# VHH binders against c4kar8: the designs that were tried, part 307

Target 1, 263 residues: c4kar8
Amino acid sequence: MAELSTPSPASPAPLDGGRGDELEKFTLRGARQILQLLQDLITHRGLITAHTGGGHSFMTAVLKVDEERGRVVLDPSPDPQANRRALAAPRLTCVTQLDGIRIQFPLVGLGEGQDKGRPALFAPLPAEMLRLQRREFYRLQVPLAHELSCLLKAEDLARKPVEVSARVIDIGAGGVAVVVPTGAAEFVIGGTLPACRLALPDGEPIELDLEVRNLNRQTQRNGTEQLRVGLRFAALPRAADTRIQRYIFKTERALNAKARGGL
Key: E = the ipSAE of ESMFold2; O = the ipSAE of OpenDDE; V2 = 0.75 times the mean of E and O plus 0.25 times the DockQ between their complexes.

## First folded at step 16 (VHH)

Design nd68 (framework vhh_7n9e_1; at its last look DockQ between E and O 0.32; V2 from the best seeds 0.00; counts 0 for: pae E 2.5 > 2)
Fold by ESMFold2, look of step 17:
Structure nd68 (fold): chain B 263 residues (1-263), chain A 125 residues (1-125)
Amino acid sequence: as target 1 above (263 residues)
Amino acid sequence: DVQLVESGGGLVQAGGSLRLSCAASGFTFSSYAMYWGRQAPGKGREWVSGITSSGGSTAYASSVKGRFTISRDNAKNTLYLQMNNLKPEDTALYYCAREWPSGYDEYLEEYFQHWGQGTQVTVSS
């Protein structure tokens, strides 16, 4: 039905980053490799961001792989609107990390149903998965107990300056992702936020310039919707970069040690 | 449903000016940041400019900063790009968009769902 109403003009070839030749070496197409990777995501309880398009995404997880029927089973959102967007989308782009490696895969033909009496989302196994082992794509998921925050200097809908204290949800070598209440401020991809302040646990906040690289209205696992803002570090002094890298390294070590000690 | 229709392209001498328009319908235009992009023959898509939903903040690619001005009229559901001091390198198909993949999320193909058909700009030397 929806395919029949597709607009006449088709997009040109995908952007180089989406499926370019340089990414082909990271693309898994073998059925056994795909099944193993999906099983690894289940075993490690990987949280997955499912992008539905139009600047929307929601958090999910792979509950199981039904190999006999060739399907994956996903955890639905508590927010019915997020589920409706997912079911209406031509495809979901699922993004997660496993052992510091970015995993990305499409799901097409998503359906709604029941699994053992509970609501679930179903899709055929993906025909391909990206296992992108590059340092610039690694993002540490920030523990809630750390309460990392970033003070953003932005503008509200009335074009007035506003300061927003945003919770940092992930951090990597090149930037952070934060969440803010929808409508708290306006952002545009490519926009610069000067003189923001990143609060790390180990000292004074870092003053830095941030560039908006991603905007998503993201529905969390508990069903609440927030604006997820992906921010790139524009130019950092070496001391600030060192503090950020040290935080990431120490936090990774602590999380890995806790996971092993909690066998 | 969502419709984006670009206009205002054409043939212009180097150093000249053009003003592009993008008529939007099928969604609440004033709730979305909007973008201009371009694609020259044999090249990938290039981000050109963006503007917040209210029009309060703008952003530009370094190649066009100081020469191009993005604006919007939310009462008319229209996005604009004023292009001054045009160069042959600006020759491309220009299109407006409601979202743009960039940064570490640039591998998300779903962002292409709401691109317009484009308007051709050709700058002669």
Scores: ipSAE 0.427, ipTM 0.788, lowest interface PAE 2.5, mean pLDDT 82
Fold by OpenDDE, look of step 17:
Structure nd68 (fold): chain B 263 residues (1-263), chain A 125 residues (1-125)
Amino acid sequence: as target 1 above (263 residues)
Amino acid sequence: DVQLVESGGGLVQAGGSLRLSCAASGFTFSSYAMYWGRQAPGKGREWVSGITSSGGSTAYASSVKGRFTISRDNAKNTLYLQMNNLKPEDTALYYCAREWPSGYDEYLEEYFQHWGQGTQVTVSS
């Protein structure tokens, strides 16, 4: 009975430069992998934000992969100025998302031309593509039916200690994403929130330390602004880890069962 | 338009000190957490420090913790980085930023728009 050593959950990439080795795990360099991913982008009509530098970007899409010529065909911007910037740029940084996974890849050597009589941008196939699972760990989207909350211990704008009950929107082995009202508390990336409490359905809240990993301001459809905070479990007791994993597993199973028409 | 202008860099001997400043304009400075990053030659941008909008909480990279101090003056729309006990490995272009990417790849530098031009810090052995 070979003890399947459960791969130790990869530690989230440090903010302070441990970037290199971890990034390699998410970097695709295989020609077939790259081609497949590009084809997937085409199939899904994935919108791509192409960054040209200097704070400029435009929306594009992969229209075609030309394997014979080793090039990718992009949809040009309706803005001629954006296209000029793109062509002048030494490199485009393309950012997109597929199945909730952020994808980034550089394009160099951009040119313009026509594809089947339509204006198009052309670039050599990327040498590498990053499939950045924002999270080393699969994050479960918390069902709306589940009221997961995290009590955050933070400071308000007046530097007074406050406790903010934040709704958990996703959870993984490495951390949680929560939403808080704008102005409820102050956060800084890299900051530590000590002695927070994660409420799971199966029992008493879990006390844990959290590290702020990302901050995103989001405007809801109703015009309300909310802050999405990505939090890493900084110090998670083993018992807590087990509970979290159990919750994730059970919830995933239930969701999958429902998706299959079983519930 | 958001503008960030770093200053205070220079040449310093190992063990020396520098104070960097970042003048912010074009946005409500007091409403945003602010960050310092740096880029050493041949390396990507590295997160150095962050401070909340009010200045109540700070964070530091392990490499600079205990040596660097981030602060801000919201009345002056200025961010500061006091750097003490500087080391040759601190040699980098230092940037002020209003946002910091959650991803850790070099390509994210182009994704974020609100970085200064940077100020060069060189620490000699």
Scores: ipSAE 0.761, ipTM 0.919, lowest interface PAE 0.5, mean pLDDT 87
Fold by ESMFold2-Fast, scan of step 16:
Structure nd68 (fold): chain B 263 residues (1-263), chain A 125 residues (1-125)
Amino acid sequence: as target 1 above (263 residues)
Amino acid sequence: DVQLVESGGGLVQAGGSLRLSCAASGFTFSSYAMYWGRQAPGKGREWVSGITSSGGSTAYASSVKGRFTISRDNAKNTLYLQMNNLKPEDTALYYCAREWPSGYDEYLEEYFQHWGQGTQVTVSS
């Protein structure tokens, strides 16, 4: 097996039979737990990627929880097309992270209106939320100050070779997520990008082969659209793996120290 | 209104060939990567192949690499899958898709809704 045949390539067994049982441990169904998690997202100003289907998403945030009406209030996109896609979707899939832990929840019945005179989106409270606290789901959000980049070798829309310097937005043991301007290059899930160069602080760029695992057009909070590309490390030498793990650990420690006021 | 309509399936003997087509409408076909997937009886969904929006790059599952060829005609809004040297293990419902759920996205039902209804391929021994 070398291709995308299962959602998690770490397991040789099919996930369809065991996935629901495994995820039940990470599923929050209690109203109080759901309210607390949504409040944590508000308190930490957690940015949420709301997937509307068709490879489209937009960046939003929970502005408040209206317990009396049983609904959440979301920040609409400045791009009217993103809002139209969201309102037309039968379901939004909301994805965010707190301290590297992936959080997912569905929103059904999205509507539009106003909150205190400002445009807003609202939906009934989700009946469940996933909080996926497993090693393979951990992703470090890369601080903008680190200016972490990966030089990708791909093709442009005219089928010409192109090198794209992509900003790394998150990193884990198995791969990175990068953002590129829409139209900069073409990608396809399952495709291999050979001899890419990952630039980490304090060393030479790491040359590696990357496999495209995920593609999403994301509308940012400023209204600009970017392509988010999820990339798996196809083969990673021990020295490169050690450097990546060291970067993740060192950055986590620095972020924890900053949060505790120990800058 | 996004529509994907597959055709070209049928019954074929092992070692034979089939050419599948997918007619797309309701979106700008030339702006999207396209995919073929399959589902065999009693099994889950399997990714088969993908092609970039321009057709310049392709990807294949190891089980079909060297035997199947994905292609597209953007002027006709049509996706193709040429299947050669078919094996009984290739028996499945084949469908085209505008997106492919991978990794964590598969945990959420109805997240990817732009799939065709499929065309049945049966390979006899």
Scores: ipSAE 0.593, ipTM 0.859, lowest interface PAE 1.4, mean pLDDT 82
ESMFold2 (binder alone), look of step 17: mean pLDDT 80; pTM 0.804

Design nd69 (framework vhh_7n9e_1)
Fold by ESMFold2-Fast, scan of step 16:
Structure nd69 (fold): chain B 263 residues (1-263), chain A 124 residues (1-124)
Amino acid sequence: as target 1 above (263 residues)
Amino acid sequence: DVQLVESGGGLVQAGGSLRLSCAASGFTFSSYAMYWGRQAPGKGREWVSAITSSGGSTAYASSVKGRFTISRDNAKNTLYLQMNNLKPEDTALYYCAREWPSYDEYLEEYFQHWGQGTQVTVSS
């Protein structure tokens, strides 16, 4: 009997901690490799979620790599509180992706200033970067035009049942990441949300039991805050699994064709 | 100034019971979900249990489900973990937390405002 890979939720939560030993083979430590990967993030305009601790993060991007000074230059948040949290943090954990491949790296010693007259955040080049080229970590970034949503069955602060329509931002074999309106419901790590409904573009909504795996309050590039929730498929019927895989495959092929100009 | 102070740990034999307490101050305790986590020697921090702000819903790691019970007393700003049928593998430093951003992944910066923990040692 062949062992099957168990699909893991690959929400935009950090992969650090006790998993470091398992991820060592995917860790880049060469200065040239690190510089090249950072340049690739700039070239592809990759948005980065920077985790500042306490369940907080903000959206940023690498504006440039200053090889001469050994620094990365980051786009600051328009929310001053997000920037204050970042500057006070002993470390930022930066998470992004290229072509569905998860990239994660630490930044230590964050400072603020200006770059060519514009506000900027500066940090020394990371000594390591994680590039997870594993199938179970693959996540499709859901195109905004698809308006993919999941109707969550949850409870409010008064223990009353509520239904929350959440926008799906990424999807993989093991789960989805969603954006929840502020104050709509209470979520706890490990909590189960029964009979949720995932709406894919083709066909009827899929009824799913979901488990909360990740929670993160993220400040967007426009300065607004949203709650990002990573959800694992707890009991996925074979028909649902097939539809989800088909959606991921079709969407990635369409995005690849569009990126190539549809020639 | 958020403070969380854990207590109630100790040495106990396998099959025994302990009740941990977490005294919270510096924030509106009744407005926050609360968590218990643990860290065994030489290991990273592991999520153990969660409870909603009202106490209406709870969740448990598979390793402790059926043996541990999380509860809270919002009038006393106190979180509890009742641990029954303790096993040697439950030996760890136990922490309470106001925030637990990931079930699978733990970041040290998420723990910067947490307490010193309370040690639980289960002998075989």
Scores: ipSAE 0.489, ipTM 0.819, lowest interface PAE 2.2, mean pLDDT 83

Design nd7 (framework vhh_7n9e_1)
Fold by ESMFold2-Fast, scan of step 16:
Structure nd7 (fold): chain B 263 residues (1-263), chain A 124 residues (1-124)
Amino acid sequence: as target 1 above (263 residues)
Amino acid sequence: DVQLVESGGGLVQAGGSLRLSCAASGFTFSDYAMYWGRQAPGKGREWVSGITSSGGSTAYASSVKGRFTISRDNAKNTLYLQMNNLKPEDTALYYCAREWPSYDEYLEEYFQHWGQGTQVTVSS
C-alpha cells in the first residue's frame, strides 16, 4: 500500500504532498546544518550503508568534508566490484544512524581519486539530508556481546522449509534488521515469515510473525558480502511488545551510562 | 546493461483479464527476486507483487490479492503477471523491477533497473 513517486526527467509529474509533506519537516537544507551533521558523522565514526541500486550496498564512512571544493570524501570498499557499482550508479542513497536517529542523504556525481596518497571516493556535498527524529524510527544497534538472534522460518532455493538462525543487528519498536548468510534462504519484499523466534537475554524466545520490508546485499568493510533483511513485526501481543521495549530501554541506558562514565 | 521490457497491456472491460510479461536481459535472472509495480494517473508508484528467485514464494498488495498471480520462467528470463477480475482502479502503467524500495526504510526511489512500463486501461 506504499505510494512512491519519482518524477521522470523528461516529463515531470505533479507533486505528491502526502509522504513528501511528512518528510519535509525532517529535511535539512541549510549548508551549515549539512556541514555540521557530516562533521558529527566523522566525529562519531559513523558507519554508512551506501545503496548503489540493484539491491546492492557497501559499508563506507565520511573521511573528510572539503568545504573549499564542496565535496565529501568517502572510504572506498576493499571489494573492487562494490566500488565499480558505486561509480556506475547515477545516485547513491546513504543511510546511517547517529544516537539512534536515522540519517539519510543522496550523493550524485561520485568519482574516484586519491586523498593524501590513498584511494578515495568523492562526491559533491548533498543538497539535503533527512534526519528522522521520531520514536517509531529509532533503532537500537544491538551490541555484539548480546549475541541476539532470530530463528527465521523460510524456504531454501529448492523450495523446502528451512530454519535459519540470523544475527540481529538492530531493533526498534516496529521490527528488527538481521543478517543472513548468502544462499541460506529466499526472501521477497512483502513476504510473511510465520512463527519466527526472537531470542532476548531474558526469558523464553518470543514467537512472532515477521514481514519482509527490506532486502540488501551489503559488502562489509572486510570485503565479504552478506544479506541484510529488514523485518517488520506483525501485530505483537502486549507482553512481547513490553519485553522488546524493556530490552531496548535497558540496553540504551547501559550504553549511555558507559559513554558518560568512560575514560 | 540491465534491460527490462514489459508487454501485454491494453484496453479491457471491467471483469476482464490481461497477462503481462517482462523480458529480462543483462543479468542472471534466476538470482534475483522480481517485482511488479504500477503508477496510476496522478499518483505515486504502488507495489503490486513480488516473487522469489526460485518462484517458491510470492507476495501481493492487499488491493490485488486473490485476483492477480505473479509467476516466472527462469529458462526464458521472463516474469509474468496474470490479472483477473480487473477493476477500473487497476488502470495504471505497470512496471517490472529487479528490486523494490521499502516504504519504511525511506530508501531512494531512483533505481536503475526498472522497465519503461506497459499501459493497462480498464473501462467500466
Scores: ipSAE 0.502, ipTM 0.815, lowest interface PAE 1.7, mean pLDDT 83

Design nd70 (framework vhh_7n9e_1)
Fold by ESMFold2-Fast, scan of step 16:
Structure nd70 (fold): chain B 263 residues (1-263), chain A 124 residues (1-124)
Amino acid sequence: as target 1 above (263 residues)
Amino acid sequence: DVQLVESGGGLVQAGGSLRLSCAASGFTFSSYAMYWGRQAPGKGREWVSGITSSGGSTTYASSVKGRFTISRDNAKNTLYLQMNNLKPEDTALYYCAREWPSYDEYLEEYFQHWGQGTQVTVSS
């Protein structure tokens, strides 16, 4: 991405900078729709990544919606530094998924206090929420039981080659998100990691080049910090693309069958 | 509080060179990848270059690759951009950043620490 500009009528809008036009179709602004979606997140115990800026985030959840006071109550981080960053931020960008659909909303005016004697964070209800229901925005959350990993080839702080086995947390047609311990290797947005190896449950690892798209230092629910790395597949051989798509569809079918079978 | 202070901009003729500097404070500079971005009048921010925390790897936008060189001095908490063979199209306010706005294309632009920038104007 070199420059953000207004596309022609025949061209798709740029994802960054022009994304407001592209994403408007998926933006909820009705008070009742917003309340319902927040309640759905509570009901399904949706974990939320709250981005505090500067490449930092922490894991939280909506504990309740206080409709009369017009606010949400969030679970604070056990890491005091993460809470201080959140309170100092002019805005949190909250990202979660519900049934594979990406949901995103801003929170402004974060405060702290107590809910039933326990520490809590609170903010006014968001004026808008994004619900991205299109297939190209879909990311399969990888089941922990699959133990999906990607062996990353990167450099350490001494500029020496290192191999890092990273856990794959989500996967889509265009890439994967992985987590690594903070400090395990160096990453830079736009950088290429050549000859990485993606280990799917069926067959030999897939060798591929990955481009770094996203970096975030995420504080987990247990207070530990991990680096979340978003990686785009550089040109994939057709066979590799087929195997990745097969894994995604097979896993989706199994998860859907499991949800129906649980009834 | 994070502070980034850019300097080294100015007026140059096409084909000329400039070296930009960014002085960082308020965070552990050697632990962060760093970026240069630019914004021309009336346009959005454009990513220009990135460098890993150790300085071992660099990245460049296609429009500047081969002409610009990013580097850093972790002992001095300073980021540099050496700009050669400047073109009128390089005219912009140049920013130093600890994070790039296009970090996640679906995230709303969240608060980031940017310097005031340094103006580069290329004649012709």
Scores: ipSAE 0.302, ipTM 0.690, lowest interface PAE 2.9, mean pLDDT 82

Design nd8 (framework vhh_7n9e_1)
Fold by ESMFold2-Fast, scan of step 16:
Structure nd8 (fold): chain B 263 residues (1-263), chain A 124 residues (1-124)
Amino acid sequence: as target 1 above (263 residues)
Amino acid sequence: DVQLVESGGGLVQAGGSLRLSCAASGFTFSEYAMYWGRQAPGKGREWVSGITSSGGSTAYASSVKGRFTISRDNAKNTLYLQMNNLKPEDTALYYCAREWPSYDEYLEEYFQHWGQGTQVTVSS
C-alpha cells in the first residue's frame, strides 16, 4: 500500500555573509525606491550609525537628498577626529532602522563642504540599500524611561573580575546591544560572559550567558565616545524567551499607541 | 598605517602542528583585542580565534576548540596561533586582524586592517 509522504518543513537558510544570494531578496536597487527610503529616513529623523572602519563609527543623519547632483547630504560629527576617519575611509557602511526594520547602505566617495552655510558631508547616492524585514533582525529601541540594564560579569584590564551595569539600548529575539563606559571591562568577539543578569520590568533579573558578537567605539551626536557591545543569548530558557518577547510586544504596542494618540 | 605581517605557514601532514605569528605595527598593540581568521579556496572568511588586549580571555570557533591556542606577547607586539592535530579541512590562508565583523557581517570596512596572510596546507 502506497503512503503519503509527511515531510518536515526545511529550516530556512540563515544569511551567511555580506554578499550572499540570500541578501538579494532584501536589496533595493530601483532609483525611486532608494530615493523614497532616504526621504523616509529624513521625514522620521532617523539616526544613522556610520561605520568608518577599525571598529569606529559616528552618529549622523541624512539632511537632504540632492536628486539633481545625485548626492546625499549628511550631518557631520562635532568630533573632528570622527570626520577625519570618515573622509579617510574607502567606504562608510551606514546602518539605521525604520519602524524596527534594519536598513543598511554603503556610501563611497565621501567629501566635505557646506550646505546653506553649514558644514556638511556629501556622498553619491547609494546604488543599493538593504531593507531587512525579517523578525530575526528586528530590534526594539529601548525607551530611556524604562532604564533597562544588564549586569555583565567580565574582567577588567588587570584581569580582575568586574561587574558592569550596562544600559540596554536595543533588544531583539536573539540578543541585546548595550553601552559600557570606555575601560570598564575587556571584551573579545566570540567570548562568553557567563551568568549575566538582564533586568526587565515586572520580575526578577533573568540570569543568562551572553556571547560577544560585535564591538564598536561610537561617537555620539554630542561628540562623546561610547563602547557599544552586541550580545547574543547563548542559551535561553523558554520562560526567559517568553518574558523577553512579551516585553518587546508590550513596548512596541505602547509606543505605537503613543505615536498615534500624541497630536 | 596599521601593518600586520603573518608568518609560520607551510605544508604539514594530518595530525601535525604549526605555529603562526603575526607581527603588528602602526598602532598600540596592547590596547586592542586581536583575531585570527582563515579563508579556504572557494569559501568566505571564517573567524578562528580571538584574544583580549590583556590576554586574560580567549575565544575559539567550535571547529578548532581544543586543538588551537591563541596567545600574545605585548612587549613584542606579536600575536600567535599554535595549531595542533591539524586536519585537511584546516587548509586555508590564515590572517590576523585587529577587528572582526560579527552580527554585522555585512560591514566590509572591518576587513581594512587585515594582514596579507600565511598559507597552511594540510595533506591527508
Scores: ipSAE 0.564, ipTM 0.831, lowest interface PAE 1.4, mean pLDDT 83

Design nd9 (framework vhh_7n9e_1)
Fold by ESMFold2-Fast, scan of step 16:
Structure nd9 (fold): chain B 263 residues (1-263), chain A 124 residues (1-124)
Amino acid sequence: as target 1 above (263 residues)
Amino acid sequence: DVQLVESGGGLVQAGGSLRLSCAASGFTFSSWAMYWGRQAPGKGREWVSGITSSGGSTAYASSVKGRFTISRDNAKNTLYLQMNNLKPEDTALYYCAREWPSYDEYLEEYFQHWGQGTQVTVSS
């Protein structure tokens, strides 16, 4: 037989790249569309991750759209440091999802004050919002009741192997996002975590290799900090892919039925 | 006052080697994962390599894997990048960073603590 080259493992997508032309078709610039989308986030109690730069973010929500003053009103963090980072940032990059569709928008000119006697953050209405109607960016927000977890094999600060049971917060065809307590293990972007175990309902955990794509120290609404880790499936066997897709589809269907008055 | 100071760049022929250094100050270096990135003129930033705070794990972009080696000396607060078998495509400003926020191309990137960089030019 002829010699075959060993295929290179899939590498993380490059961080930098211009996709402006492709993104334009997903960009909302109409004032009415922007107002409607912000109102939908309020109605669905959408939680927003506001990235303040330098790998920091905090969890917020749109509390109100003030059309007369052209502003959004945001829930401040109970952590004063998170609020100081946000106010000092030249812009916030806000990321959320609505029915699994990724929504992203910038906020510039953040200020602080009060709304109805309560502390609030204010920013001018965004001039544009990105709504990615692409299958590759679809993420199912995992219901807390499902107790979906992934056992990560990583290393602690002393270079000792550790196993960390991480809560899965979202899942898609290409990977999962998990939450770990700050300091539980070390991660590096681009690093591989071998032989991790993803626990799905019904059946044995799925053994798979995960690649670290994103790291973000997020301040929760209760003021505590957690590390959010975005993980890509490095090599997903067909059987595992089928089980993950089935879980996503079944859970979407159940959530849609519940939203429409089913059970 | 966080400072990162890169050095070791220069002009080299294709197939040559260079070793870059990054001297860190103003923060607890041993508590942070560190990264090397690069930017060619008129192009965006490209992630090159990363290393955990302990030095126990490393990662590399596919374009440099097998040719570059990242390392650190926490006692000296210094990050290194050994570059072998350099190619014209490696020509860029190289800089170290305390954080690399995302591989997600749709997130805006902010790097609060970038060095000024060291220029690497590889001639054909």
Scores: ipSAE 0.517, ipTM 0.817, lowest interface PAE 1.7, mean pLDDT 82

Design rf1 (framework vhh_8fcz_2)
Fold by ESMFold2-Fast, scan of step 16:
Structure rf1 (fold): chain B 263 residues (1-263), chain A 126 residues (1-126)
Amino acid sequence: as target 1 above (263 residues)
Amino acid sequence: QVQLVESGGGLVQPGGSLRLSCAASGFTFSSYAMNWVRQPPGKGLEWVSGIDSSGGSTTYADSVEGRFTIIRDNDKKMVYLQMTSLKTEDTAVYYCARVTEYETDSSGEVWYFDYEGQGTQVTVSS
């Protein structure tokens, strides 16, 4: 089906990184991270909207990454006019989505040629890529019915070993937030808690090394204090990471199904 | 416990206006940046707008810039989203989200969003 209309207003529009320093924290500048993200776009056949300025854009895709020459190979538009605009533009702003994550990056110095006898567009690797709304930026609020807990191996004020069963209140790819009674153990930002055990609803507890990142005191209605502790996964075996991600995904699906269906 | 309660959604015609409200509790509101995110039917979560802890800096997605305004009232622990010139594409459940900074070994600071309400439904149709 061929359509002669301009891209839908619902198509991803570029975010100007210069509009706010707040977007800086979502910007990737590591060469390995950029290469991995571009490879992910190839693997998932991600369609890219390339904006050439003046309200003009065309659909493209990353065909391959040439690491030795430091360049990306792009699928040219079937519209010769769009390709001419792209080559004349000082900069392309490329916008796409992967699993609901907005990805945006600039390409400068676009050229044309052939890849394996087929027309192609070439550009140097981008120095930066924006990833907005990554899964790691979301924390699943743990349903109370799941009774998720983490057994923390910590120390008391006298440096004696103590085990605290803490309720997990949220979980993400990078860590968990738990609540403990104030005074149950001593927590120091940057301190490590070795061999803690995270209990997911299915299977054996996951043994994890956790790093204390945040502390926040909360007062309950009955006047007792609780401590909210933010804990980073110091290192995750692949199997543990997969189980945690699967739990998050499965729970999100179930919550979305209840909100919109299962009725 | 962090609690965010959204309100102000409803049915509106294209070109209309709505003001969304978010009431925050359970944390030091004036110390955190606040955001609005939305989920259109059949799509994933999309970031809409952000405001820093003081209210002195705001950011917007390109699709809403010039049409939406984010404001906050730290004394009332409220964040608002004033929406004008609404389009059918703005139809979504809107969530208020807190950004919490935490440190990592390799990347410095990592940001995550907390949202606890059911959101507020905005439907733009004629």
Scores: ipSAE 0.000, ipTM 0.114, lowest interface PAE 17.0, mean pLDDT 75

